# Designs tried in a protein design chat: miniprotein binders against q53ft3. Part 87

Target 1, 195 residues: q53ft3
Amino acid sequence: MFGCLVAGRLVQTAAQQVAEDKFVFDLPDYESINHVVVFMLGTIPFPEGMGGSVYFSYPDSNGMPVWQLLGFVTNGKPSAIFKISGLKSGEGSQHPFGAMNIVRTPSVAQIGISVELLDSMAQQTPVGNAAVSSVDSFTQFTQKMLDNFYNFASSFAVSQAQMTPSPSEMFIPANVVLKWYENFQRRLAQNPLFW

## First folded at step 10 (miniprotein)

Design fa38
Fold by ESMFold2-Fast, scan of step 10:
Structure fa38 (fold): chain B 195 residues (1-195), chain A 83 residues (1-83)
Amino acid sequence: as target 1 above (195 residues)
Amino acid sequence: SVEELAEEIRMALEYIQRIYERAKKRLEQGDVERALRALQVAYEWAKIALERAQELGLTELIEEAQELIQQIEELMEKIRESQ
């Protein structure tokens, strides 16, 4: 139902189910990750009136998980990109005189998806620095990304030449999403304002 | 390919089956409200998976989805009779 993509890594589509309404993707070596894309695979939508709250978890200095709400995915907005690089820094000792606990053991972070009523999701506020930019810029960027994704994926579907053009009968291989993300990142690196 | 779409539906049915199993366990522990809420979500998602499998002509997945829906309905009926 869900996918999780990090640039330069294989796409994950097999979330671990940890509760009846909660799904998790592991992010090993999370210190090297700047952005994460969370998306719906497209074949099985959410039930009517429901969506997914997306959160990020990393171990604190005591090894306890710290969960932060990044945003949402819904049938109407089935993909989202999040900047997590700022969220994993500065959690240790928020004061100048905090304890000097040196714990450099690499840990696995997690992306979580909580399936919730849309009304419940509307009551929640994501962390401010998870968005790629300000609200308006993030919305424009996300829409540009979605348009680029659908155009790219559609091109691959046409090249297959086996399927009748129909949303219910189309498919998108996982590697196509990865290639699209890599191409999009390359273009963004060349000109951050192309979106 | 249709096999890639079938894999997504199969994975969804596995998730839904686990929702059903967790709901059954909650019911055994006396948490009727959470069990019913989970079963309602599982029921709706299973119907979506069934419809998708039917539209794609995936016979094995159609049968799996129908069996899961029946199990969910039977458990919901059991809860109704116990109330």
Scores: ipSAE 0.613, ipTM 0.866, lowest interface PAE 1.3, mean pLDDT 75

Design fa39
Fold by ESMFold2-Fast, scan of step 10:
Structure fa39 (fold): chain B 195 residues (1-195), chain A 83 residues (1-83)
Amino acid sequence: as target 1 above (195 residues)
Amino acid sequence: SVEELAEEIRWALEYIQRIYERAKKRLEQGDVERALRALQAAYKWAKIALERAQELGLTELIEEAQELIQQIEELMEKIRESQ
């Protein structure tokens, strides 16, 4: 029903169902994760008046999971981007997973989704600054990512005169990268969600 | 994949069935308005689940969805007649 995406990793679409209304995605090597995207697959919508509360957990120094509410996904807003890099220290919020025996694995964090009434969700306060789901924020993120990639790739560019023979190595012309970058920026400016 | 879609449909039907059961309890408690709203939502969701099951040719899920829709319709009709 749900998917979970972390930059640089394979998309997960097979959540572990731990109850009829509760789903979990495992996030190994969580210390390297800055953002996570949670989305509905679109096949079956929530019943009217229902939505999904999105939680993040990591193991504390005692091995206990610390759950924090990130935000929500609903029929009207079926995807959301969350910044989790600042949430790995500090307090945990109240959560519906407290009574569940979720197996703890060292260095593995989790995303939890609880199907709840919209009225109940409206009474809950997500941790501050976790949601990054506005078009402006997404556009800024995408632009920074694009700039970072282009700068990184360009740092390895050399002229043909500076190249040493290396038959086992592949080279891509810098102008091909530049052409792709310019086209992507143009399309992003016209419609931030074209991709 | 077909397997993933089938799992989504089965999950939806199981959850709708729970909504139906809880709506019956609300009705017994005299909370007619919330029971009716829940049944109307469940009805719409069950119809979507039926359509998806039919598209995939999942006979058992089609039968389950049809039975659930019938139960929801009957309860909604009883509520309407008692008002």
Scores: ipSAE 0.000, ipTM 0.240, lowest interface PAE 11.1, mean pLDDT 69

Design fa4
Fold by ESMFold2-Fast, scan of step 10:
Structure fa4 (fold): chain B 195 residues (1-195), chain A 83 residues (1-83)
Amino acid sequence: as target 1 above (195 residues)
Amino acid sequence: SVEELAREIRMALEYIQRIYERAKKRLEQGDVERALRALQLAYKWAKIALERAQELGLTELIEEAQELIQQIEELMEKIRESQ
């Protein structure tokens, strides 16, 4: 149902279910992470009238999780980009994950998704500046995403001489991937909001 | 691909099955309200999974979703009757 993406890392699509309405993704080595994308996979939507509140947690000096509301994903807005670097400590908001006994590893942060009524979500205020709205931040994040994809795809490139025919396998010429990458970079440079 | 769509539906059914099992445990502990709330969530999501499996013609997943929906409905009915 949900995915979680960090530039330079494998996408996560199998959240750990910690309650009937709560799901988490682990973010190891979180100190190196600036942005996180949370999204719906597209096949199974939320039930009507419901959505997901997106939380971020990191271990405090005592190893206890500090949960902060980053924002929301809904059927109408099924993806969101969050800047987690520089987040402030929780500001007295109650967290649906607060009563959970979740075992945490030092230096591992978590993204939590709490399935809630849309009416309940409308009454909550995310921490300031978590949702990425800066053009510069979007441009830098997008560039890193493009670099990650290109590097990943290129790692599978082989010459025609190295190919073995396979009826079930599809091949795309490396030049097509390169052309797409260059065209996207050009469009992004001309207008960071072209998407 | 259809296989990837089927994988998400299967994963969703696994999550929903766990919601159902958590609801049974809450009921055993006497927490009827939380059990019913969990079952209502499971029911709504299972109906969505069923609809999607039907759209894609995935017979095994259709059957699995229908069985799960029946189990959820039976437990919800037992809860209502005992009130």
Scores: ipSAE 0.749, ipTM 0.915, lowest interface PAE 0.7, mean pLDDT 78

Design fa40
Fold by ESMFold2-Fast, scan of step 10:
Structure fa40 (fold): chain B 195 residues (1-195), chain A 83 residues (1-83)
Amino acid sequence: as target 1 above (195 residues)
Amino acid sequence: SVEYLAEEIRMALRYIQRIYERAKKRLEQGDVERALRALQVAYKWAKIALERAQELGLTELIEEAQELIQQIEELMEKIRESQ
């Protein structure tokens, strides 16, 4: 029913059900995560009058979970992008230099989805400016991410005449990257959640 | 493509079945109101899953959804009769 996506990672579609109305995705190595996308898979909508409140949890300095409301997903807005980079805290000691002398391995963070009545969701206030998203925002973000990737990749395009004498290195033709980019943009325009 | 759609329906039915089992546990613990609320949500979601399975002609999932709906209805009826 639900999915969770982090740039550069395998999409998750099998949330752990922790209560009759609560679902969780694990986010290992969460310190490297800036944005998380939460979305509905598209076949099974929420029941009429219901939606999902989206939460983010990380371990505090005592190892206890700290849950923060990021925003919502609904049948009318079935995907949402959240910026979590500014929400991380309690990593190591409270003083930055104190953490240098403490051996610590980061714990797993979590995205939680709580299935609630829309009326109940309307009474809740998300933290700061974590929520970035409607479907339109997701498309804009994805488009910008693809543009940045394409520009980066194409900066390494070289002709055969410019290659070193040894052809042992593999080179991807620039037109292959362009075709991939155009195909992805076309598919994204038709259905932002196709990927 | 059909297999992808079928897999989401199967996943949803597994979640809904767990809602049903959790509601039974709530009822055993004496939390009738929470159990009934969970069953109402399970019922609505199971009906959605049934509709999608019917639209796609997925016979096994249609049968699974119908059985789950019946179980939910029977439990809700028992709750109503006992209260």
Scores: ipSAE 0.724, ipTM 0.904, lowest interface PAE 0.8, mean pLDDT 74

Design fa41
Fold by ESMFold2-Fast, scan of step 10:
Structure fa41 (fold): chain B 195 residues (1-195), chain A 83 residues (1-83)
Amino acid sequence: as target 1 above (195 residues)
Amino acid sequence: SVEELAWEIRMALEYIQYIYERAKKRLEQGDVERALRALQTAYKWAKIALERAQELGLTELIEEAQELIQQIEELMEKIRESQ
């Protein structure tokens, strides 16, 4: 249904369902994260009149979640970039995850997605201008990330003169990287914006 | 690939079935209003999954989606008749 991407990290496409309308992605070592991309996978859209409210949660001093509304994803805008590096401790907003008992380790944050009516979403205010909402900004950021990942992975594969197994190294076939890159770009093109 | 799209449809059907089962439990516990809202949402998602499976010609997933839609409709009708 949804994906979550952080520059330099493995893409997550398997959210944990914590309620009938609520999904969560774990973000370990969140203090090193500047931006998070949340997107729909493209095959199954939201039902008409519905969308997803995107929340960010980090553990407070007692290890309890502090939820903040970052923005939204909809069929018309199926991806969004969020800047989380500037968020402050102890600040929260009204949110649908308030009563949920989500246990986590220190330094592990979460992205939450709540499936809601579009009319309800329109009445909510995201915190601190975390969302980067322009199509051009998203396209440029995503293209740069895809290019950087593809070039890095391809360079790594090409640099391997001998494929001797090592316990400290991971090997990825170059063709698989190319297929992933092309599939990712295709998915982004499947859900065009209203303009 | 068709295999990747089929995986996404199957995951969606599993999610919808989870909603259906939770709605049944809510109904048994007397939460008729919340059960009905959940079933209405599940119904809309299931119809979308059915349309996608039909577009791709995935017979097994079409049959699974149709069966799930029928189960949802039957439970919603039972709720309406009891009100």
Scores: ipSAE 0.024, ipTM 0.501, lowest interface PAE 7.8, mean pLDDT 71

Design fa42
Fold by ESMFold2-Fast, scan of step 10:
Structure fa42 (fold): chain B 195 residues (1-195), chain A 83 residues (1-83)
Amino acid sequence: as target 1 above (195 residues)
Amino acid sequence: SVEYLAEEIRMALRYIQRIYRRAKKRLEQGDVERALRALQLAYKWAKIALERAQELGLTELIEEAQELIQQIEELMEKIRESQ
């Protein structure tokens, strides 16, 4: 149903079910995380009229979880990118001398997904600066990268008649690049985050 | 790709089974309203899983989804009759 991706880490696709309508992903060593991607896996959509509210939680100085609404995922917009680096700290600036007292609370943060009615979701306001990129923006960047790579690679393609033997050079048939591009594009269309 | 699709359906059915078990426990504790809401959510998810399994021709998952739907329907009917 749901996935969670952090750059440089294994993708998580097995959320822990904590209630009939609530699922969480653990984020160990969350202090090193800048962005988190939350997405639908693509086979099982939300029931009609429902979607997912995406929350982020970290333990405050008292050990209490602080849940913040980051945004939403729906059947119409099944993934989103969130910046969480700015959300892990704030208490140090509450007092004039707070920044002078370094507090370290090593713990596991969580991404939560709450399955809710779309009408209920429309009445909620996410925290500022959390959603920095949409799947559309990410997909567009990926498409541009693929197009640029294909154009670059094909600009060096030569026919068999133009190839000259050289022991220190490698040649890749242009159709191999084409097959890779077509396969990637097809998979991207099925699931923008298949990679 | 078929294995990827099948795995998500299996995962969904496991989640739905847990919703069903939670609903039974709530019912035993007298929380009928919350039990019914959980069952209604489980029912909607299970119907989706069944439709996807049927579209993909995954016989074992079709059977598992149908069995789960029957159990959910039976419990919902029991709740209705006891009101």
Scores: ipSAE 0.752, ipTM 0.914, lowest interface PAE 0.7, mean pLDDT 75

Design fa43
Fold by ESMFold2-Fast, scan of step 10:
Structure fa43 (fold): chain B 195 residues (1-195), chain A 83 residues (1-83)
Amino acid sequence: as target 1 above (195 residues)
Amino acid sequence: SVEWLAREIRYALEYIQRIYERAKKRLEQGDVERALRALQLAYKWAKIALERAQELGLTELIEEAQELIQQIEELMEKIRESQ
């Protein structure tokens, strides 16, 4: 259902389900990460009237998670780029993941997706400076991320015969990645704010 | 290809099955409202997965989705009757 990409790393599509409506991706060595992309795979959209609130979490000095709202993904806007560099300081005690007992490594951050009603999401305020907000800046980061994603993902492509079956993992064919890249680039050229 | 789309649908059905199992657990714990919200989410997503499997003619996944939908409907009906 969901994917997560870090510039310079292979795409992740095997979110860990931690509640009926909550999914997480681990981000090892998070101090080296500047941007993350969260997206829908496209085969199974959100139910009508629903979307995903995207959170970022890092472990504090005591190993306790500090969750921050980055933004949203929806059927109408199924991808988002977030800048996470500089988010280590901030509020994080009041959040949907607060009641969850998530096992974490001290050097691993997480991206969380909380499936919520669109009306509920409209009442939430993302942390400042996480979303790329200006058109020029957004277009530059988006184009660079698209190029990085396609080149990186393609460089590590393996044939289906080389893959071992895993019920917990989802795989994206290289051809589908190329089609997504071309479609997104076309849409970006038509309207830089469709993202 | 159809093969890769089938894998994506299968993996989605595994997530939805886990939503259903979590809903049952919420119900056992007395959290009827959260259980119903979870079942409604599972139901809506399972219907979407069924539609995709039907569009692709994936008989095995159609059957799995229909079976899961039936389980969800039966549990929702039990909750309704107990209210």
Scores: ipSAE 0.688, ipTM 0.889, lowest interface PAE 0.9, mean pLDDT 77

Design fa44
Fold by ESMFold2-Fast, scan of step 10:
Structure fa44 (fold): chain B 195 residues (1-195), chain A 83 residues (1-83)
Amino acid sequence: as target 1 above (195 residues)
Amino acid sequence: SVEELAEEIRMALEYIQRIYERAKKRLEQGDVERALRALQLAYKWAKIALYRAQELGLTELIEEAQELIQQIEELMEKIRESQ
């Protein structure tokens, strides 16, 4: 029913069921995670009038889980990207002395999905800035970034005849950048979560 | 692929089966309201799984979904008759 994706890791599709309406994914080594994607697999939608509230939990300094509402997934919006880096920054001391040889709690966070009535979900407020963008908004942002990168890189392109030899200075052919861009767009169009 | 879709339906049915089992446990504990809500969720989701299995012609999963739906309906009927 559900999936959970972290860039650079294998996708998880086997959530642990902890209650009749609650499902959890473990996120080991969560300090290395900036974004998490939660999505419906597509074959089995939510029943009409229902959706999923998405929560994030990490152990605090006392080892107690701190659950925060990140946002929602619904049949109309079956995937969402969440920025969690800001939610795990409260590790205590900002001083160098506080960062030296501190015994830390286990580095395993969790994503929770609670299946709820849409009416109930409408009464809940996600933590500020957790749901930075929808998949569509992220796709638009990514397209703009690709355009900016390609334009920037291309602005430095010169023909081989115009090159001034500089030892150890690297040049990338413009057509390689274009091919990467086209391949990335194709992959993004086929699966916006391939990154 | 059909195999990938079938696996998604199988996993869903396993989750729904566990919802049903949790509902029975809620009844044992006297929590009729939570049991009924769990059964209603299981019922609606099992019906969806059945429809998807039927669309794909997955006989084994159709049979599993139908059996689960029957169990859920029987328990819900028993609860309603008791009230």
Scores: ipSAE 0.740, ipTM 0.912, lowest interface PAE 0.8, mean pLDDT 76

Design fa45
Fold by ESMFold2-Fast, scan of step 10:
Structure fa45 (fold): chain B 195 residues (1-195), chain A 83 residues (1-83)
Amino acid sequence: as target 1 above (195 residues)
Amino acid sequence: SVEELAEEIRMALEYIQRIYERAKKRLEQGDVERALRALQLAYKWAKIALERAQRLGLTELIEEAQELIQQIEELMEKIRESQ
């Protein structure tokens, strides 16, 4: 009924059923995951008037699951892309000494799907901006970030004759930056989730 | 392919069968409301699975879906009569 996809990993289609109306996918090594795609497989739709609320869970410092609502999938919108990279470890990481009190947690997170009435789903608010409205929106954002980086890096280009030896500085050839930029654009056009 | 569609229907019927079994457990625990909601979900999904199996002419899955629907209906009726 459901699938879960992470770029660079095998697609999961066999959710674990944990309740009558609740299904989970395990995400091992979740610290390396930026985006997750959740989708309906296409043959068995939700019953009329129902849909799926999509949750993300990671273990807190005590190993207890912390569940956050990411968004929804429905018969009318059977796939959704979610950004989870900003949701891990909590907000304490902003404080300079937050890391000094962070206890290592297991590396397995979960995606949960709760089958609910559409009326109930309409009354819920997902956390932050986890949902990515479309692949096009994500691609546009990523392209803009690529352009910004390339322009920034290129603004510091100098010829070999202008290079000053410095033991504290590293230099990369400008053509390597251009090759990376072109390769990334090409790969993004082929598969927006290749990163 | 038909084989891939059949596999999705088969997996769905396995999930629905487990919803039915969970509903029986809820009923044994005295949670009639949750049992009935679970059975209603199982019923609606089983009917969808039946329709898809019939459209594809998958005789084994049609029979499995029909049997599951009958079991769900019988339990729902038993609950209704006891209220």
Scores: ipSAE 0.751, ipTM 0.918, lowest interface PAE 0.8, mean pLDDT 77

Design fa46
Fold by ESMFold2-Fast, scan of step 10:
Structure fa46 (fold): chain B 195 residues (1-195), chain A 83 residues (1-83)
Amino acid sequence: as target 1 above (195 residues)
Amino acid sequence: SVEYLAEEIRMALEYIQRTYERAKKRLEQGDVERALRALQLAYKWAKIVLERAQELGLTELIEEAQELIQQIEELMEKIRESQ
């Protein structure tokens, strides 16, 4: 249904379902995260009149989750990029000891997606302009994925006409799709700006 | 060639199945309102999954979606009759 991408990390596509209408992605070592991309995978749309409210949660000084509304994804706008660097618990701490460099076990943040009626979503206010450009960035990412697949598949194409029934048909190894997926994941992990 | 599309459909069916099971448990505990809301959402998702599986010609997933829809409908009918 949903995906979650953090620059420099493997893409996540298997959200944990915590309620009939609520899904969560875990984000380990959240203090190193500046941007998060949330998107629909593209095969299963939201039910008519519904969309997803996107939340970010981080543990406060007591380990309690603090949920903040980042924005929305809908069938009409199925991807969004959120800047979370200004929303983390360490940013703008008002406590006297908030600026101390205390080394602790890395905390796990979460991205939450709540499936809601569009009318209900319209009544909600996202925290401090967290949403950034999404349509153009997602389009570029998708185009680069398609280009990468085409180039990868073509590299395994049989160059000999004897192997094809016509010039418009091409034969490739059965596992080329799996190889493309693995290559794409590796590239994304090494260069997050690839897309 | 449609393996990645089928994976999302399988994942969606798993979410719907879990919602159905949670709704049954809520109903047994007397929480009819939350059970019904969960079933209504699961029903909407299941119908979308069925339509998509049919468009893609995924016979096994079509059958699984149809079975799940029937189970959801039967439970919602039981709730309606009990009220």
Scores: ipSAE 0.763, ipTM 0.920, lowest interface PAE 0.7, mean pLDDT 75

Design fa5
Fold by ESMFold2-Fast, scan of step 10:
Structure fa5 (fold): chain B 195 residues (1-195), chain A 83 residues (1-83)
Amino acid sequence: as target 1 above (195 residues)
Amino acid sequence: SVEELAWEIRMALEYIQRIYERAKKRLEQGDVERALRALQLAYKWAKIALERAQELGLTELIEEAQELIQQIEELMEKIRESQ
């Protein structure tokens, strides 16, 4: 249903479900991350009248998560780019993850998605300057990200034989990710705001 | 591709099954309101997954989605009867 992408890293499509309506992606070595893309995979939309509030968290000095609202993804706008560099002050909006004690490895941040009614989302205020808002900047960044991802994927030799998967881990065929990239690039070329 | 679409539907059904299981646990804890909200979310998403599976003619996923929808409906009905 959801994906999470960071330039130079493998795309994540297997969110951890931490509540009936809450999903998280781990961001190891988050200090090196400037931007994160959160998106819907495209086959299973949100139910009508619902969307996803996107949060970012990092561990504080006691290892406790500090959640900040970055923005939203919806059926009408199923992808968003967020700038997370500089979002470590401990500030933030009231958030649905605030009552959760999510255990995580030190130096690993998280992206959280909370499935909510669109009316509830309209009443929330994301932290300033998290979302990439200009169309030209957005299109250039997105194209660069897509190009970088394709180059990375193209250089990847199928080495599944050297992997030892556990039954609890989720994997997808390489062609599935490639098809998503091709479809996304085509749609972006047709309408830069399809996101 | 059909493989790509099938993979996402399978993933979604796994998440929805977990929503259903969480709803049952909420009921055991006495949180009927949260359980019903979880079941309503599970129901709506399961219906979407079913429609996608039907569009693609994926018999296994159609059957899986229908079974899950039935379980969700049965639990919601039991909750209504007990209120």
Scores: ipSAE 0.766, ipTM 0.922, lowest interface PAE 0.7, mean pLDDT 77

Design fa6
Fold by ESMFold2-Fast, scan of step 10:
Structure fa6 (fold): chain B 195 residues (1-195), chain A 83 residues (1-83)
Amino acid sequence: as target 1 above (195 residues)
Amino acid sequence: SVEELAFEIRMALEYIQRIYERAKKRLEQGDVERALRALQLAYKWAKIALERAQELGLTELIEEAQELIQQIEELMEKIRESQ
């Protein structure tokens, strides 16, 4: 249902479900991350009248998570880019994830998605300047990047499938994912408008 | 591709199944309100997954979604009768 993308890293499409309405992605080595993209995969939308509140957490000096509201994703705006560099400790209030006993590694941050009613989401204020640029512009970039990944991987998998005993099943070899990632990194280096 | 769409539907059904299991546990703990909210979310999402599976003609996923919807409906009805 959800994806999470960081420049220079493999896209994550399998969120960990931590409650009936709450999902998380782990972000190891988060100090090197400037921006995170959160997006809907496109086949399974939110139920009508619902959306996702996007939170970011990092471990404080005592290993306790500090949750901050970054923004939202909805069926109408199914992706958003967030700047997480420079976010500071200062959240001591209760957040939707605050009552959950999530044990974490000191160098690992998390993106959390809380599925909520749109009316409830409209009453919440994200941390200032977390959402950056045009969401629509970023949605288009993210979609095209995912389309390119899929087309690249599919064409390669088809070639491999022709030589397998079970060609009715399409497997994506690990090296195809690596090649996509290398092309993605090169693309960002030449045009850093991942931004 | 149809296979990637099928993968997302299957993944969604796994999440929804877990919502259903969590709702049952909340009921066992006496938290009827949270159980009902979880079941309503599971129901709405399962109906979406069923519709997508039907549009794509994915028989196995259609059957899985229908069974999950039935389980959700039965539990919601049980709660209603107890009120």
Scores: ipSAE 0.742, ipTM 0.913, lowest interface PAE 0.8, mean pLDDT 76

Design fa7
Fold by ESMFold2-Fast, scan of step 10:
Structure fa7 (fold): chain B 195 residues (1-195), chain A 83 residues (1-83)
Amino acid sequence: as target 1 above (195 residues)
Amino acid sequence: SVEELATEIRMALEYIQRIYERAKKRLEQGDVERALRALQLAYKWAKIALERAQELGLTELIEEAQELIQQIEELMEKIRESQ
């Protein structure tokens, strides 16, 4: 249902389900990450009246995760780009991931998606500097991200014979990712802030 | 392609199955409210997956989604009867 992309890394589409309404992507070597993209895959939407709150977490000095709200993805706005380079020392905020049995690794950050009612999401305020808001910077970043992604998409086109399946492993065809890219780029050409 | 759409539907059904299993665990722990919320989410998403599978004529996924929906409905009914 969800994807997560970091420039220079393989796209992730197999989120770890840590609760009935909570999904997590691991981000190793998080100190080198400036931006992260979170998106819906397109076939299975959120139930009507629901959406996803997007959180970022890294381990604090005590090894405890510090969760910060970055923003939202919804059926109407199914992708978002977040700048996380300035958030690594934040004090954290109240969040729905608080009382969860998430396995913590001191050197790994996480992107969390909490499936919530849209009314509930409307009452929450994201960290002010997480969303890319400058039109010029946003357009440049988005174009570079799309170019980088397109180049990377060709690198993970593998046959099923080359896969080593595990019981819980999930797959999406490369064409689903390419279709997302094409649709996204088309919309970006019409309005850089369409999403 | 149909194969691309089928792949995401299969992944969604796997997530929904896990929601169902988590709901049963919540019930065993006495947390009826969280169990019901989980089952309601599972139900809504399973109905979406069923609709997509029906649109594509994917018989195996239709059957899997219908079975999962039945399990969710049966558990919700059992909860109502015990309250």
Scores: ipSAE 0.728, ipTM 0.906, lowest interface PAE 0.7, mean pLDDT 77

